# VH-VL binders against Vacuolar protein sorting-associated protein 28 homolog 1 (VPS28-1), part 5

Target 1, 209 residues: Vacuolar protein sorting-associated protein 28 homolog 1 (VPS28-1), of Arabidopsis thaliana (Mouse-ear cress) (o65421)
Amino acid sequence: MEVKLWNDKREREMYENFAELYAIIKATEKLEKAYIRDLISPSEYETECQKLIVHFKTLSASLKDMVPNIERFAETYKMDCSAAVYRLVTSGVPATVEHRAAASASTSSSASVVAECVQNFITSMDSLKLNMVAVDQVYPLLSDLSASLNKLSILPPDFEGKIKMKEWLLRLSKMGASDELTEQQARQLHFDLESSYNSFMAALPNAGN

## First folded at step 24 (VH-VL)

Design x1 (from t3 with heavy chain V110Y)
Fold by ESMFold2, fold request of step 25:
Structure x1 (fold): chain C 209 residues (1-209), chain A 121 residues (1-121), chain B 112 residues (1-112)
Amino acid sequence: as target 1 above (209 residues)
Amino acid sequence: QVQLVQSGAEVKKPGASVKVSCKASGYTFKRYGINWVRQAPGQGLEWMGWISALEGYTDYAQKVQGRVTMTADTSTSTAYMDLRSLRSDDTAVYYCARDRGFLPYYGMDYWGQGTTVTVSS
Amino acid sequence: DIVMTQTPLSLSVTPGQPASISCKSSQSLLHSDGKTYLYWYLQKPGQPPQLLIYEVSNRFSGVPDRFSGSGSGTDFTLKISRVEAEDVGIYYCMQSIKLPLTFGQGTKVEIK
C-alpha cells in the first residue's frame, strides 16, 4: 500500500519545515566542527554560518507551535548537535562575530581610558603654555590626570607620572587657591608633565595603529 | 471531539506476539505524538515508548527495547504497537495516549480505553 | 532513569475534607526553557488515566478548581480542597524532563 506523507497543503508544509529544521541543525553542527578544525576559512565560515542563522530564525518562527523548544527537538531525535544548538539558539551569531565583539569591547574600554589619559596630559601641558598658573586652575587638571592614570592597571604604582603628579598635588594643596606657581615652578611642572607623557606613551602596548 | 479507540482484548501464550491498534479521530493526527503506557494488574503505570505520527520516529523504554515496534499509519490515523516474545510479566492493560505536543514532553491529554493482554501458559 | 516517589501510597478521606499528595523526583524537573515538567493524572476505578494538572500547576480542561498543584525543583504537591465521591481513584505524578517518562507509584484515594 502507498504511504501518503501528507493529506493537504498544511500537512505537506509541516513535514517539509520539520525536515528542513533537522537539516539546518545538522548542517550548522558540521560547519562549527569544520571551523574548529581549521577546514574552512574564518571568512567563508562566517558567511555560511550567517546564512544558516537567518534561515533558522525564519524556520523556528514558522514551527513555534509544534516545536516551541529547539533543545527539546534535538534531545528527542538524539542529534548530538550541541555546538549547533549553542550557535543557533544561545548565541545567535557566528563564532567569528562573537570573538570580534568580545575583543572589540575589551579594546574599546582600554582605548577609552588611554585616550582620557592622553587628553588630560595635553590639556595640562597646553594650559601651562597659556600661562594658567593659579592653584585653582592647575590643581583640577592634575587631579583629573592623576585619576585617569590610576584607572590604567598596566601602569605600575611607581610609574613616574603617578609619582610626580602626586608630589605636585601635595605641593599645591599647601598653597592658597589664588596663589600662582612661580615661573620656575611652572617650568618644572611643564617638564615633569612632558617627561611623564613620554614615559606613558612608551609604556603603551603596540596597538597596530 | 478527540477520541482514541483501541483494539480488543488478547489472550496469548508465552513466546507469541501481539499487535494493538489505536485509531485516532477528532484532531490532526500528525500534529501530536502518541505514547504507549502499560499497567500490570494491581500495579502502576509504565511508559513503553513514543512515536512521532508525522514521520514515524520512535523512542522505546529500555525494558522492552528489541521486542517492541511502534508504527503509525497517517492515511488511517492509526497507531500500532507490536510486542513480541511475550512473557507472563507482559500481562497488562496497554494504553495509547496522545501527547499535548508534537514531542513527548507535554503531558498525555487523551487516552484510549485500554487493551487487556493476558499472557498465560 | 528519574525515580518518582509518592507519599502517601494510600489515603482515606472524609467527604468534604482536604487531601494532599506529595511527589518527589530523584533530580530537578526544571528544564533550561524555564518550565518544570511535572504532571498529575487520576485513574478512576475501571477507567484509563486522565490528565489533571500539567506543568506543575495548570489545570487541564474540565478539571474542577478544587484541584491545585504546586512545587518546584524536586518537590511537588497535589491538593484537593474538598474531596468528593467522584475523586476516588489512584493519583499518579509523572515527569517528562527526560525520556523514559516515569510515574510515581500511585496514591489510592478512598472515601471513608
Scores: ipSAE 0.591, ipTM 0.850, lowest interface PAE 1.6, mean pLDDT 88
Fold by OpenDDE, fold request of step 25:
Structure x1 (fold): chain C 209 residues (1-209), chain A 121 residues (1-121), chain B 112 residues (1-112)
Amino acid sequence: as target 1 above (209 residues)
Amino acid sequence: QVQLVQSGAEVKKPGASVKVSCKASGYTFKRYGINWVRQAPGQGLEWMGWISALEGYTDYAQKVQGRVTMTADTSTSTAYMDLRSLRSDDTAVYYCARDRGFLPYYGMDYWGQGTTVTVSS
Amino acid sequence: DIVMTQTPLSLSVTPGQPASISCKSSQSLLHSDGKTYLYWYLQKPGQPPQLLIYEVSNRFSGVPDRFSGSGSGTDFTLKISRVEAEDVGIYYCMQSIKLPLTFGQGTKVEIK
């Protein structure tokens, strides 16, 4: 950048705004790099990043007619500030906030899957208690349960509950739709469901807390 | 109205330098960049480089890199193109052209009348 | 550098008849911002180039509606619905997706 003389207040302001934009992008890049390298605490990072983002939003809005695209701006001046561009333009929030949001979303998804599993366990067990022992009644319930269990990544592939459900599904698949489980089979299935449920609950995070 | 008025024709010897001026009027000079484009006799258009009138940042075509210097005088709203070590193949009409925007990607909307530079021994 | 290829290089047209010029780029001119950075210029005899079309299909101020631009990606077309005597000159396409800016070879349009 060259030092320019200003003809009037407007030109000065224009230059200052330009310089400020440039500085914000550079500062953000530096901050992002510092954070990645653990040179600053997450709290400090978040505070500073938020400040930069707020300033950026205000300034970029005012410069929209001159700088309609920040990426093009960065390209033009060969700023090599990809992290800053992402943070300021794409993300719009500090990395810490972004990660928390992602974690929350993941947690919510997991919670929903857990709830689904619980529901399917209960439904399956209750159905048996109601003497719903026909294959066409039991199979879809176990199938749903098996599917739900498989959605939960915290459960290993060799989780006992998964294995048992698969085994039962296999057995049922060899039967006719109108066939019914014997009393012994129904009792065993209920036992397997209950044991699987207990194991499932024990495997969940914060189980017992 | 937007106008770009360039300096007059130049005749130079090989190895010499030429400085072409482009005076802008009718708009805020610092808000728009200036491009330089040349056209050899009977040939097409060749982009030489770009300058931001605000801070003076430049980007030159590789073909003229090292021999060209673009500057902008905001006090007079005048852009300059200095081409050194002139060769016969530098004989061309040289145009300054305003960017449609602050950055160099948005096309050129107004052109100077052109400056003929002849390099001959 | 992005290579811009125009076809044809010369065109002779009867007044009132349509004309079409093709411009192809060696790479896509579509940017992540959603804009396509293709421009058309006309250089009339003895004059500097003048902007006709910006960003593929937008007519510059003062450009007659008989001029139209179209295309996407790497293939672009300039059309003149009814060629007039004042349309004589050399037409250039230009890309600005990245520096350096590059022009097509030019298409000379003449009146029969």
Scores: ipSAE 0.839, ipTM 0.940, lowest interface PAE 0.6, mean pLDDT 94

Design x3 (from t3 with heavy chain Y32H)
Fold by OpenDDE, fold request of step 25:
Structure x3 (fold): chain C 209 residues (1-209), chain A 121 residues (1-121), chain B 112 residues (1-112)
Amino acid sequence: as target 1 above (209 residues)
Amino acid sequence: QVQLVQSGAEVKKPGASVKVSCKASGYTFKRHGINWVRQAPGQGLEWMGWISALEGYTDYAQKVQGRVTMTADTSTSTAYMDLRSLRSDDTAVYYCARDRGFLPYYGMDVWGQGTTVTVSS
Amino acid sequence: DIVMTQTPLSLSVTPGQPASISCKSSQSLLHSDGKTYLYWYLQKPGQPPQLLIYEVSNRFSGVPDRFSGSGSGTDFTLKISRVEAEDVGIYYCMQSIKLPLTFGQGTKVEIK
């Protein structure tokens, strides 16, 4: 590569910015690969990655008119830096941060589902206590409960609570909407709900806290 | 006014080399790439290659790979295309053309007037 | 390389009448950045090519509004609503989704 002379300060700056962009992309690629290979600690990775991202953000903004798309830049110069492009352009955060966020989101969603299950259990049991024993009253409650239980991957398909709810739903489906559960049936259902609830709570992570 | 002015017509023998110049004016030279496109008599347009005027990075068409060298002189805002080992089928009008952008993908918005290169024994 | 195919290769048009040129690419010209990298050029007799349309449908500066480009993916069309004498020349489509840049065969437009 022939070294070109700069005509003025602006040209020099332009070239330097260009070179810096190239360097940042390459450095990021190297860093990403190092992290994937466990050659650096997550803490070290995060620190260095964050620095690169911040630097990239500033530089890319200044070069927006010349380099409107980083992917096209990488293509032009045949940069095999897909990890860097993803990190810098698509993600915008270190992998460690991305993973934490994903984990938090999944935890939150799981927590929400757990809360839903708890609510449905309570609602179902309370309804029975209030002598709401008509099929059109009980069926939707159990249906909701069954659905919420099925949202939790932590519960196996053969979870007893799931099976019991399914059995009850099947039984209720054979009845008329205005039909009512007998006292015996209502008592059994309540027992099944309570048992299922206890099993459910026991199956949850950190149930001992 | 943005313009590209190319060097004059060339007549060469087979096996010889030709160097065509393209002087740019009216804009910041380093901010735009330069394409070279040729057109054989009565034929269509053929892209030969691209050069970044900033750092001199080049990408050549496979058909001319190994025989072509593109350069850019920032001090004179001039692009050069050197084609070696000339053959009869290299007879064409050669155009330099500015890319609308820094990268080679955004279309050619300013063209030189063309340089006729004739290769004959 | 991406092959660009134009149809027709020649067109004779009465002044004031519309003209349409088709350009088909062997691969999609849509990039991940959302842009479609298809361009139209006109080469008037004895002149270098000039840019007409960039990125499928954008008229280049100074290009009359009688010129319009359309299309997506692999199928593109250049339309001239009312052909004028000054529109005589060879029209080329070009792709720049990837290097090398490739042109269509050209469509010669003449006036009857």
Scores: ipSAE 0.860, ipTM 0.952, lowest interface PAE 0.6, mean pLDDT 94
Fold by OpenDDE, fold request of step 25:
Structure x3 (fold): chain C 209 residues (1-209), chain A 121 residues (1-121), chain B 112 residues (1-112)
Amino acid sequence: as target 1 above (209 residues)
Amino acid sequence: QVQLVQSGAEVKKPGASVKVSCKASGYTFKRHGINWVRQAPGQGLEWMGWISALEGYTDYAQKVQGRVTMTADTSTSTAYMDLRSLRSDDTAVYYCARDRGFLPYYGMDVWGQGTTVTVSS
Amino acid sequence: DIVMTQTPLSLSVTPGQPASISCKSSQSLLHSDGKTYLYWYLQKPGQPPQLLIYEVSNRFSGVPDRFSGSGSGTDFTLKISRVEAEDVGIYYCMQSIKLPLTFGQGTKVEIK
C-alpha cells in the first residue's frame, strides 16, 4: 500500500525539501560525532562537512518562509543534534577551519572573520543558483564578501578573490538597481566566486591537513 | 478567504470516542500546522496538541496523551482529532486553529467555529 | 509546563476609557532567535478566539490601533487605549516558547 504524499509538484517539492533538511541536520550531527571520535580523517571530514554546509545554506534559504529558524525546527522534531545546529547555523564552517583560524594570535577574531568569509561566499553563490540576479540583490552580497575578505591579513591585497570582487562591484555600480545579470554574466560571476572560494580555502593555515 | 470549518456537535457516552473534522480552505494546507484547543464550559483555553499538515508529525498535551490521535488528509485539506475513552470532563468546545507558520510556535491566526462535544451518562 | 498568570481576571470599563491587562510567565519567553513568544487572543461572546497580538507587540491584521502589546522576559501587558463596546469578551495571553502551549486564565472585559 503506497500512500500519496502530495497532490501536485509544489507539494512534492515542499515535502522533499523538508525531508532533505531533516536529513542534512542528522548527517551533520553524525559527521561531527565521527570527527570528534577520530573515526574520520580531518581532510575527509572537512570535505564532507563543507558539502553539507553548502547544501544546507542553499536549502535553508529556499525554506526560509517555512523554517525561519533551524533551532526551532530541531526543537519541534526533538532532534538531539546540537553539534549539527552549531556547525550549520552558528559556525558555518568546518571544525578544521575553526581550529586553523584559532591557531593564529588573534584567535576569536580570526576565526569569526574566516567564518564570515565562508558564509558570504556561500550566500553569494547560492543566491545566483536561486536566480537572484538583480543588481540590488547581488551588489550587497558581493560588497559584504569583499569587506570580509579585506579583514583577513593573511590574504594579500592582490589576492585574486579580492580583485575579482572589486571588478564585479565596479561593473554592478554602473548598472541600474533593477537591472539583471544576463545568463552569461551570472555564470561568469558564479565561476569567479567558486574560483575565489577555492583559492581562499587554500590560503588558510594548514589547508589540506 | 482563509477559513476552517469544523464538523457538527457531538453527544457521547462515557467510554465512547469522538472524531472531529476540520476542513481548511483558502490557503496551501501543508504550509501551516494545525492546533487543537478545547474549552470546557465557563473555563479557559486548553491546548491539546499540534499536527504538521505536511508530514503528519504530532505533539500532544500530556493530559490527553494516549487518548488522542490527530491526523491530516492532504487530499481533502482536512484535519481530524480523535479522542477516545471519553469522560465527563472532556465536555467542551473543541477548536481547530491554524498556526501562522509551519512550526507550532508562531500563533494561531485562523480558528474554526468550534465543535461542541458533550459527554454524559 | 510554563504557567501563565493574568491579572485582573475581571475588568469593568467605561466606554472610552483605557484598559490594561497583565500577563506573567513562570519563565522567560525570549528565545535564542531573538523573538519573544507571547500572544494575545480575544474571545468575543459566542465566538472562537481571535488573534490580536503576536510576539508581544505586533498587531494582527485588522486589529485596531487602540490595541497595543508590550513587555519583555516574563512580564507582558495588553492595553486598550479607549475601550469600545465591541471589545467585550475574554482576553487570553499564550506562550509558545516551548510545548505544550499554555494560556493564561483569561481576563473578562465588560462595559459599565
Scores: ipSAE 0.858, ipTM 0.953, lowest interface PAE 0.6, mean pLDDT 93
Fold by OpenDDE, look of step 24:
Structure x3 (fold): chain C 209 residues (1-209), chain A 121 residues (1-121), chain B 112 residues (1-112)
Amino acid sequence: as target 1 above (209 residues)
Amino acid sequence: QVQLVQSGAEVKKPGASVKVSCKASGYTFKRHGINWVRQAPGQGLEWMGWISALEGYTDYAQKVQGRVTMTADTSTSTAYMDLRSLRSDDTAVYYCARDRGFLPYYGMDVWGQGTTVTVSS
Amino acid sequence: DIVMTQTPLSLSVTPGQPASISCKSSQSLLHSDGKTYLYWYLQKPGQPPQLLIYEVSNRFSGVPDRFSGSGSGTDFTLKISRVEAEDVGIYYCMQSIKLPLTFGQGTKVEIK
C-alpha cells in the first residue's frame, strides 16, 4: 500500500484507520489459521483474538461512513480472509468461546447469545472511550447489555454484571436525557463494564482452557 | 458543487497511448472512488475499472487488463487513466465517474463531461 | 461476469403516457448485507449518464417522482408514470454486486 499525502488531519486519520482495519483483518486471519493448526494454545488464542475483536469494533465504528460493510471491504481488496470476516463480523467472539457455548445446552442459540453479550460489552465500553457520555447515548447501550445478559441462562440471577448494569440503569433513569456523566462517573462505569466483562468470560463453560 | 472535469479530445494512432485526466472538486477527493467508463460510438456503456483515491488501489476490467493504468493525485484531486497499445476499437468517449462511496459498489453519482478518444491510422 | 438484459431496447411513448423498462440479471443482485445492488442511469442526447435510481428503488437527488424503481433478486423494473419530453434518452441498468460492473444494453426512449 502506497503512502499518500494527506491534506488535513481528518484525511490522515481516515487513512490510518483504514490501514489499521486492513491490518486487523489480516492479523485475525493469521491468528485463526494458527489456532486451527494448533500452533497456538487456546488460552493464548483467546486472549489475542479478543484483543483483535475489541480493536476491530472500535475501528469499524469509526469507519462506518467510509466502510459500511466489512464483507464488501474484504471483497474489494481481495483479502481472502474468510475466517477473519466470520470471526470479526459474524461471530464476534473467539472460537474458544463459541466452542464452550456449544458445549452447553442449546449450542447455536447459546453461542449467539454469548456473541451478543460480548458485542454489547464492547459497544458500551467503546462508546465511553469515544466520550459518548450523555444519558440518551449510554442508557440504550446498557439496556441492551442487560437484556442480553439475561438471555444467557448459565449466568445466575445474582451475577455481578447483571447487578451492576441494573444499578447503572436505575441511576441513569433518574437523570435527564441530555445530562452527561461526569468524568468520574464515566470512569467508574467503564471499570464496572470491564469487570463485568471479565466475570462474564470467566463464567462461561470451560473457562480457563 | 461536486464536479468532475475531464481533459480534451484526443486523436491517436494505433499503438500509441492516451492519458485522460479527471479533476475533481466540491468534495473530499479521498472519500470516493473513481470509475472509468467508456462508450464506443452508438454503443452502450462499458466499465473499465475503478481506483480508490485514498490509497490508489485499482481493479481493472479484464478486457483492458495489461493496457490500462489508473492513478490518482490527491494533491490536485485529479484522477488519470492511461490506456496503451491503442487500437481502432478503443475509439470511444471515456468518462470518469465518482462512486457514491469509498468502495466501488454504491453507484456512480457524478460524471465527467467525457473525453473523446479517436484511434485512426 | 453478470449479464444484464434490458427489454425493450427501444420504446416510443406519447407524452403523458407511462413507460416501463425491464432489466434482468443473470444472477441475484441481493447481497448478504441485505442490499440489492441495482442502479438505473439516464443518458440524455449529447450528455454523460446521470444516476436516476440507486439500490433498486431509491430516487437520486433531484430525480422527479414520476420515476420509480422496483424489483428483487434478478428482475427489476424502471417506471415513468408520465413521460415528458425531457425524459428522452437511453436508460441503462447496472449491477454492482460484484466486479466487473456491468450495464444493460440500454433502452432508447423516444417521444411519438
Scores: ipSAE 0.763, ipTM 0.907, lowest interface PAE 0.8, mean pLDDT 93
Fold by ESMFold2, fold request of step 25:
Structure x3 (fold): chain C 209 residues (1-209), chain A 121 residues (1-121), chain B 112 residues (1-112)
Amino acid sequence: as target 1 above (209 residues)
Amino acid sequence: QVQLVQSGAEVKKPGASVKVSCKASGYTFKRHGINWVRQAPGQGLEWMGWISALEGYTDYAQKVQGRVTMTADTSTSTAYMDLRSLRSDDTAVYYCARDRGFLPYYGMDVWGQGTTVTVSS
Amino acid sequence: DIVMTQTPLSLSVTPGQPASISCKSSQSLLHSDGKTYLYWYLQKPGQPPQLLIYEVSNRFSGVPDRFSGSGSGTDFTLKISRVEAEDVGIYYCMQSIKLPLTFGQGTKVEIK
């Protein structure tokens, strides 16, 4: 019956992360239903949905070994959460952001990529404010951001955000997956994200929303 | 190394119950689900159900739904399968098998030695 | 429930010769995640089953390279390039795209 400190801590975190994953999927399903039924304003919906997506991305990354496929997880536990699975896994952005991008597509071919970039910036900055600083939590967020910036052809190749995010991804790739950013590194990353986001918004032809 | 060790053979009369144990060692018990599979004499393999070793959630085959209870004791790393209201056609070798993953979809990479359950008058 | 059909049900092979086992499922085993949930097991005489092939074509640890799996959709094949004495037993395919997990009826492989 011997109990060790590292076993207790890792075991508690594993179970808690599993329970949080279940809760996030359920909460997202209820939020999606509330939005469709006009029980929550679009702005309130977008704020809450963004929080859930941020937590989901971090949590799914930390649980990738146990739960490599979220749809299979939801199927196993009979969650009946198809709206949540679509939102969290397939779409990756709030419905309001998705609708905005679709409406802009009839006007501009770049709008959906702009929406992806905005979402990825906000997700990355918010995750750092929540002190999610482990390499395996941060790397996926910056990888998504870098990929979306590279899709947007109106940005020059030497755009600050592309350069800064590539530099961070290289730095993170040299670290162990469970290593954490120092407080100094996390502050610098947050500053780089904020600066890049401001530059991104300034580079848009119509100051996209 | 990684091992599943099951309890010994059982002889039962119709209407009785049997509880088969499956003790795991050599791996983190909570990270892998446990399947139960049976094999009647001279027959193929039949899945009976699955249990999450983390929180005890179960999914049972329809044929045994209502007669089976699967449990897991994380403090002893032991899974159990309790089959009630036994009939002669429950005579089989019962295997526990670890899934490669947490959920029951990734293949059964470690099997117990099997427990023979004989149901006869 | 997904029905898994194996052919042949028995196979007698000369040592060193190839063997081929077919497995057909009653519906596609391809999941939206891009994986195909098809597995092969060998049950040697007097032993529990052991995993040979996972996800159609991946050899499990310690499985010799004379074993190979292939197929897609509903049609799958296990091949043994040169059958050896230790390959004797019953081979089962299994699907895990949908619960309940279901197995083929088995193919007994013997040496003649």
Scores: ipSAE 0.628, ipTM 0.865, lowest interface PAE 1.4, mean pLDDT 88

Design x3 (from t3 with heavy chain Y32H)
Fold by ESMFold2, fold request of step 25:
Structure x3 (fold): chain C 209 residues (1-209), chain A 121 residues (1-121), chain B 112 residues (1-112)
Amino acid sequence: as target 1 above (209 residues)
Amino acid sequence: QVQLVQSGAEVKKPGASVKVSCKASGYTFKRHGINWVRQAPGQGLEWMGWISALEGYTDYAQKVQGRVTMTADTSTSTAYMDLRSLRSDDTAVYYCARDRGFLPYYGMDVWGQGTTVTVSS
Amino acid sequence: DIVMTQTPLSLSVTPGQPASISCKSSQSLLHSDGKTYLYWYLQKPGQPPQLLIYEVSNRFSGVPDRFSGSGSGTDFTLKISRVEAEDVGIYYCMQSIKLPLTFGQGTKVEIK
């Protein structure tokens, strides 16, 4: 007969924690769907999602022995809560926060890549103005430019500059290293560089607005 | 000592039902799931289903879906398997087996002694 | 359902010699949690099965160190370095990567 009150409290807490874990996963799934369907504002979503994430972390830590893997838990109970499992286990942050972090990383990476592209355009055009028309002078410049344009994800694969520089690199690869561009080739390359640079600047978010 | 003790052998006619009990002792019953596994004479092992000893959630093998009910009585630490509409190919030894974990993925570390069920005309 | 295929289905072994049992699954048993859900059981004559190896290679308590498990993905092996008389019985592999839990056909090990 010893300590029936202790048994009751421990058993109740174990069941309640298990039920609450199930409830948090379900609530997070519903919140994710409401956000995707625009039934809740981004700011309201973020506030509520953060509350769920904090509660989930505390609860999952306390249940670690019984439920060492939340994905297996959701699989067992056939919860069909893949958005919630991603949010709570894989991401750990609200979708709004995740999207801003990804955009910031892309913008920061894009900003540095944009600067690289601009530098390569300017160097290539300036080199032609200084009459550097030998293949071994021009090929590395266009190779660097082409590589930097390929890094920049805001440009479509069929962006004029990517296509034109690839075609020029092919032409140059068929020439000898000490061969020089003809005046007509140099003029055409300069035009293609300027045209591509203008299109590039127009495609940038700040330049296109 | 952790152990599972099952009810005794049963002889049944086709169309009858059987209920096998599995009494657990020596551990916290609610923390480990219970599997039911059967073995026909001269044959291998066949999983029949699993029950959560905490809240009674079940998952049944398709071959016995609709004919089996698994329950758990936490007050007596006893799991039950009720198989209905018995057929001759249900003749087998029926085992209960505790999973090492709460969910049914971590291996069956404690087995009952088995309950022979014979279904004959 | 995941099919588990054991080879050989029967082994006759001279005492003190090694034995090896292969188990192949129809799908990978590696879960995204980094665990591989493969288990070995021994059923001695007239007894219920007993757990030998959990999660590919971990020896269950009380299991002699002459038993070892290995493998990954879909291919697994149980080895007995020196077979003893007490090792006779039927060996089963089992997967628990997904429900329903499924067993291999069993490998009967006997002494010759």
Scores: ipSAE 0.653, ipTM 0.876, lowest interface PAE 1.3, mean pLDDT 88
Fold by ESMFold2, look of step 24:
Structure x3 (fold): chain C 209 residues (1-209), chain A 121 residues (1-121), chain B 112 residues (1-112)
Amino acid sequence: as target 1 above (209 residues)
Amino acid sequence: QVQLVQSGAEVKKPGASVKVSCKASGYTFKRHGINWVRQAPGQGLEWMGWISALEGYTDYAQKVQGRVTMTADTSTSTAYMDLRSLRSDDTAVYYCARDRGFLPYYGMDVWGQGTTVTVSS
Amino acid sequence: DIVMTQTPLSLSVTPGQPASISCKSSQSLLHSDGKTYLYWYLQKPGQPPQLLIYEVSNRFSGVPDRFSGSGSGTDFTLKISRVEAEDVGIYYCMQSIKLPLTFGQGTKVEIK
């Protein structure tokens, strides 16, 4: 029979890693509770939480074969550490970082849709100035504008621009693709676009005039 | 290659205790939990409990809570089940079974040969 | 405790013919980790149980491909496409979604 030295060292390392995993989960639960109860500043919390997350990721990777699921581990040992499990496994970042990421995503999404609306207004008005008045030239522009306005939740459902663009789309749908707007229709559409654009700009948060 | 070898049959009187051994070989003992399962004559399988072979944490079925102690000796790769205050309805074949994983959730892939415990006056 | 109910409790099968065993749990066996914790064991006459199927449908090492497991949630089936003489014994389903581990009552399979 052969006895291999690395088996004993590897087995001791397993126990130590297991004990560390248990300790990290417990420490994270304590830290999350302290943060919720305002017993630690947000900056101190973030620093300590990030250290625990980094250590957890390294340790859980080394224990993947024995503990493939951390929730099952916590269930088995009756740890009652749901905040820690959420933080370490589900979120992967401190609560403070999670809040900042959510806030950034919200503001970026809104700004992108506003820029799309502005682009579509300008394109539509400029195309009319260039005398592009055929139905097959105008309909796609107004369709894109109408779709972008519908994406922007800060506009009321009865926003002037939404209503007017839908009316124009209906009018154009009754015309042939090669038909052209009359001079009167083109002037009216230009006026409706200009009026809607001004109302749109006034409806934006902190709009200028 | 992987084996669990249990101690021999026991005949006991009501009120006595029994200790069944389960010697493991052919695998890393600490990496797999050990379940204990019993089967009364002509009956189905009943889980009694589980022990972590690494640090000795246990979970027992409610029916035997307070009468059972499970231990593991890592130096001999042997698990033990001690059942006290025996009753006639403890007459059964007692099996140790290795879990496929460290925790008791992944199926019992290796079983001991069974130890018959008979409790009679 | 999760109750595991097997049907039928006994089954006589002509060699070469298919057999099917149903197992119903009193609660879902699907864990939040996406795994379903349902197992099948065969106990041949005079032997300890042996693992047959793990996690609903995975054949354990050495198990012939005539055995197949299926199901989800609370309803599970073990199917033997062509029963052979060595398949005689008692089949048990088991859950491990939570402790205590619980088994079905067993289905005795015999050759007629």
Scores: ipSAE 0.628, ipTM 0.867, lowest interface PAE 1.4, mean pLDDT 88

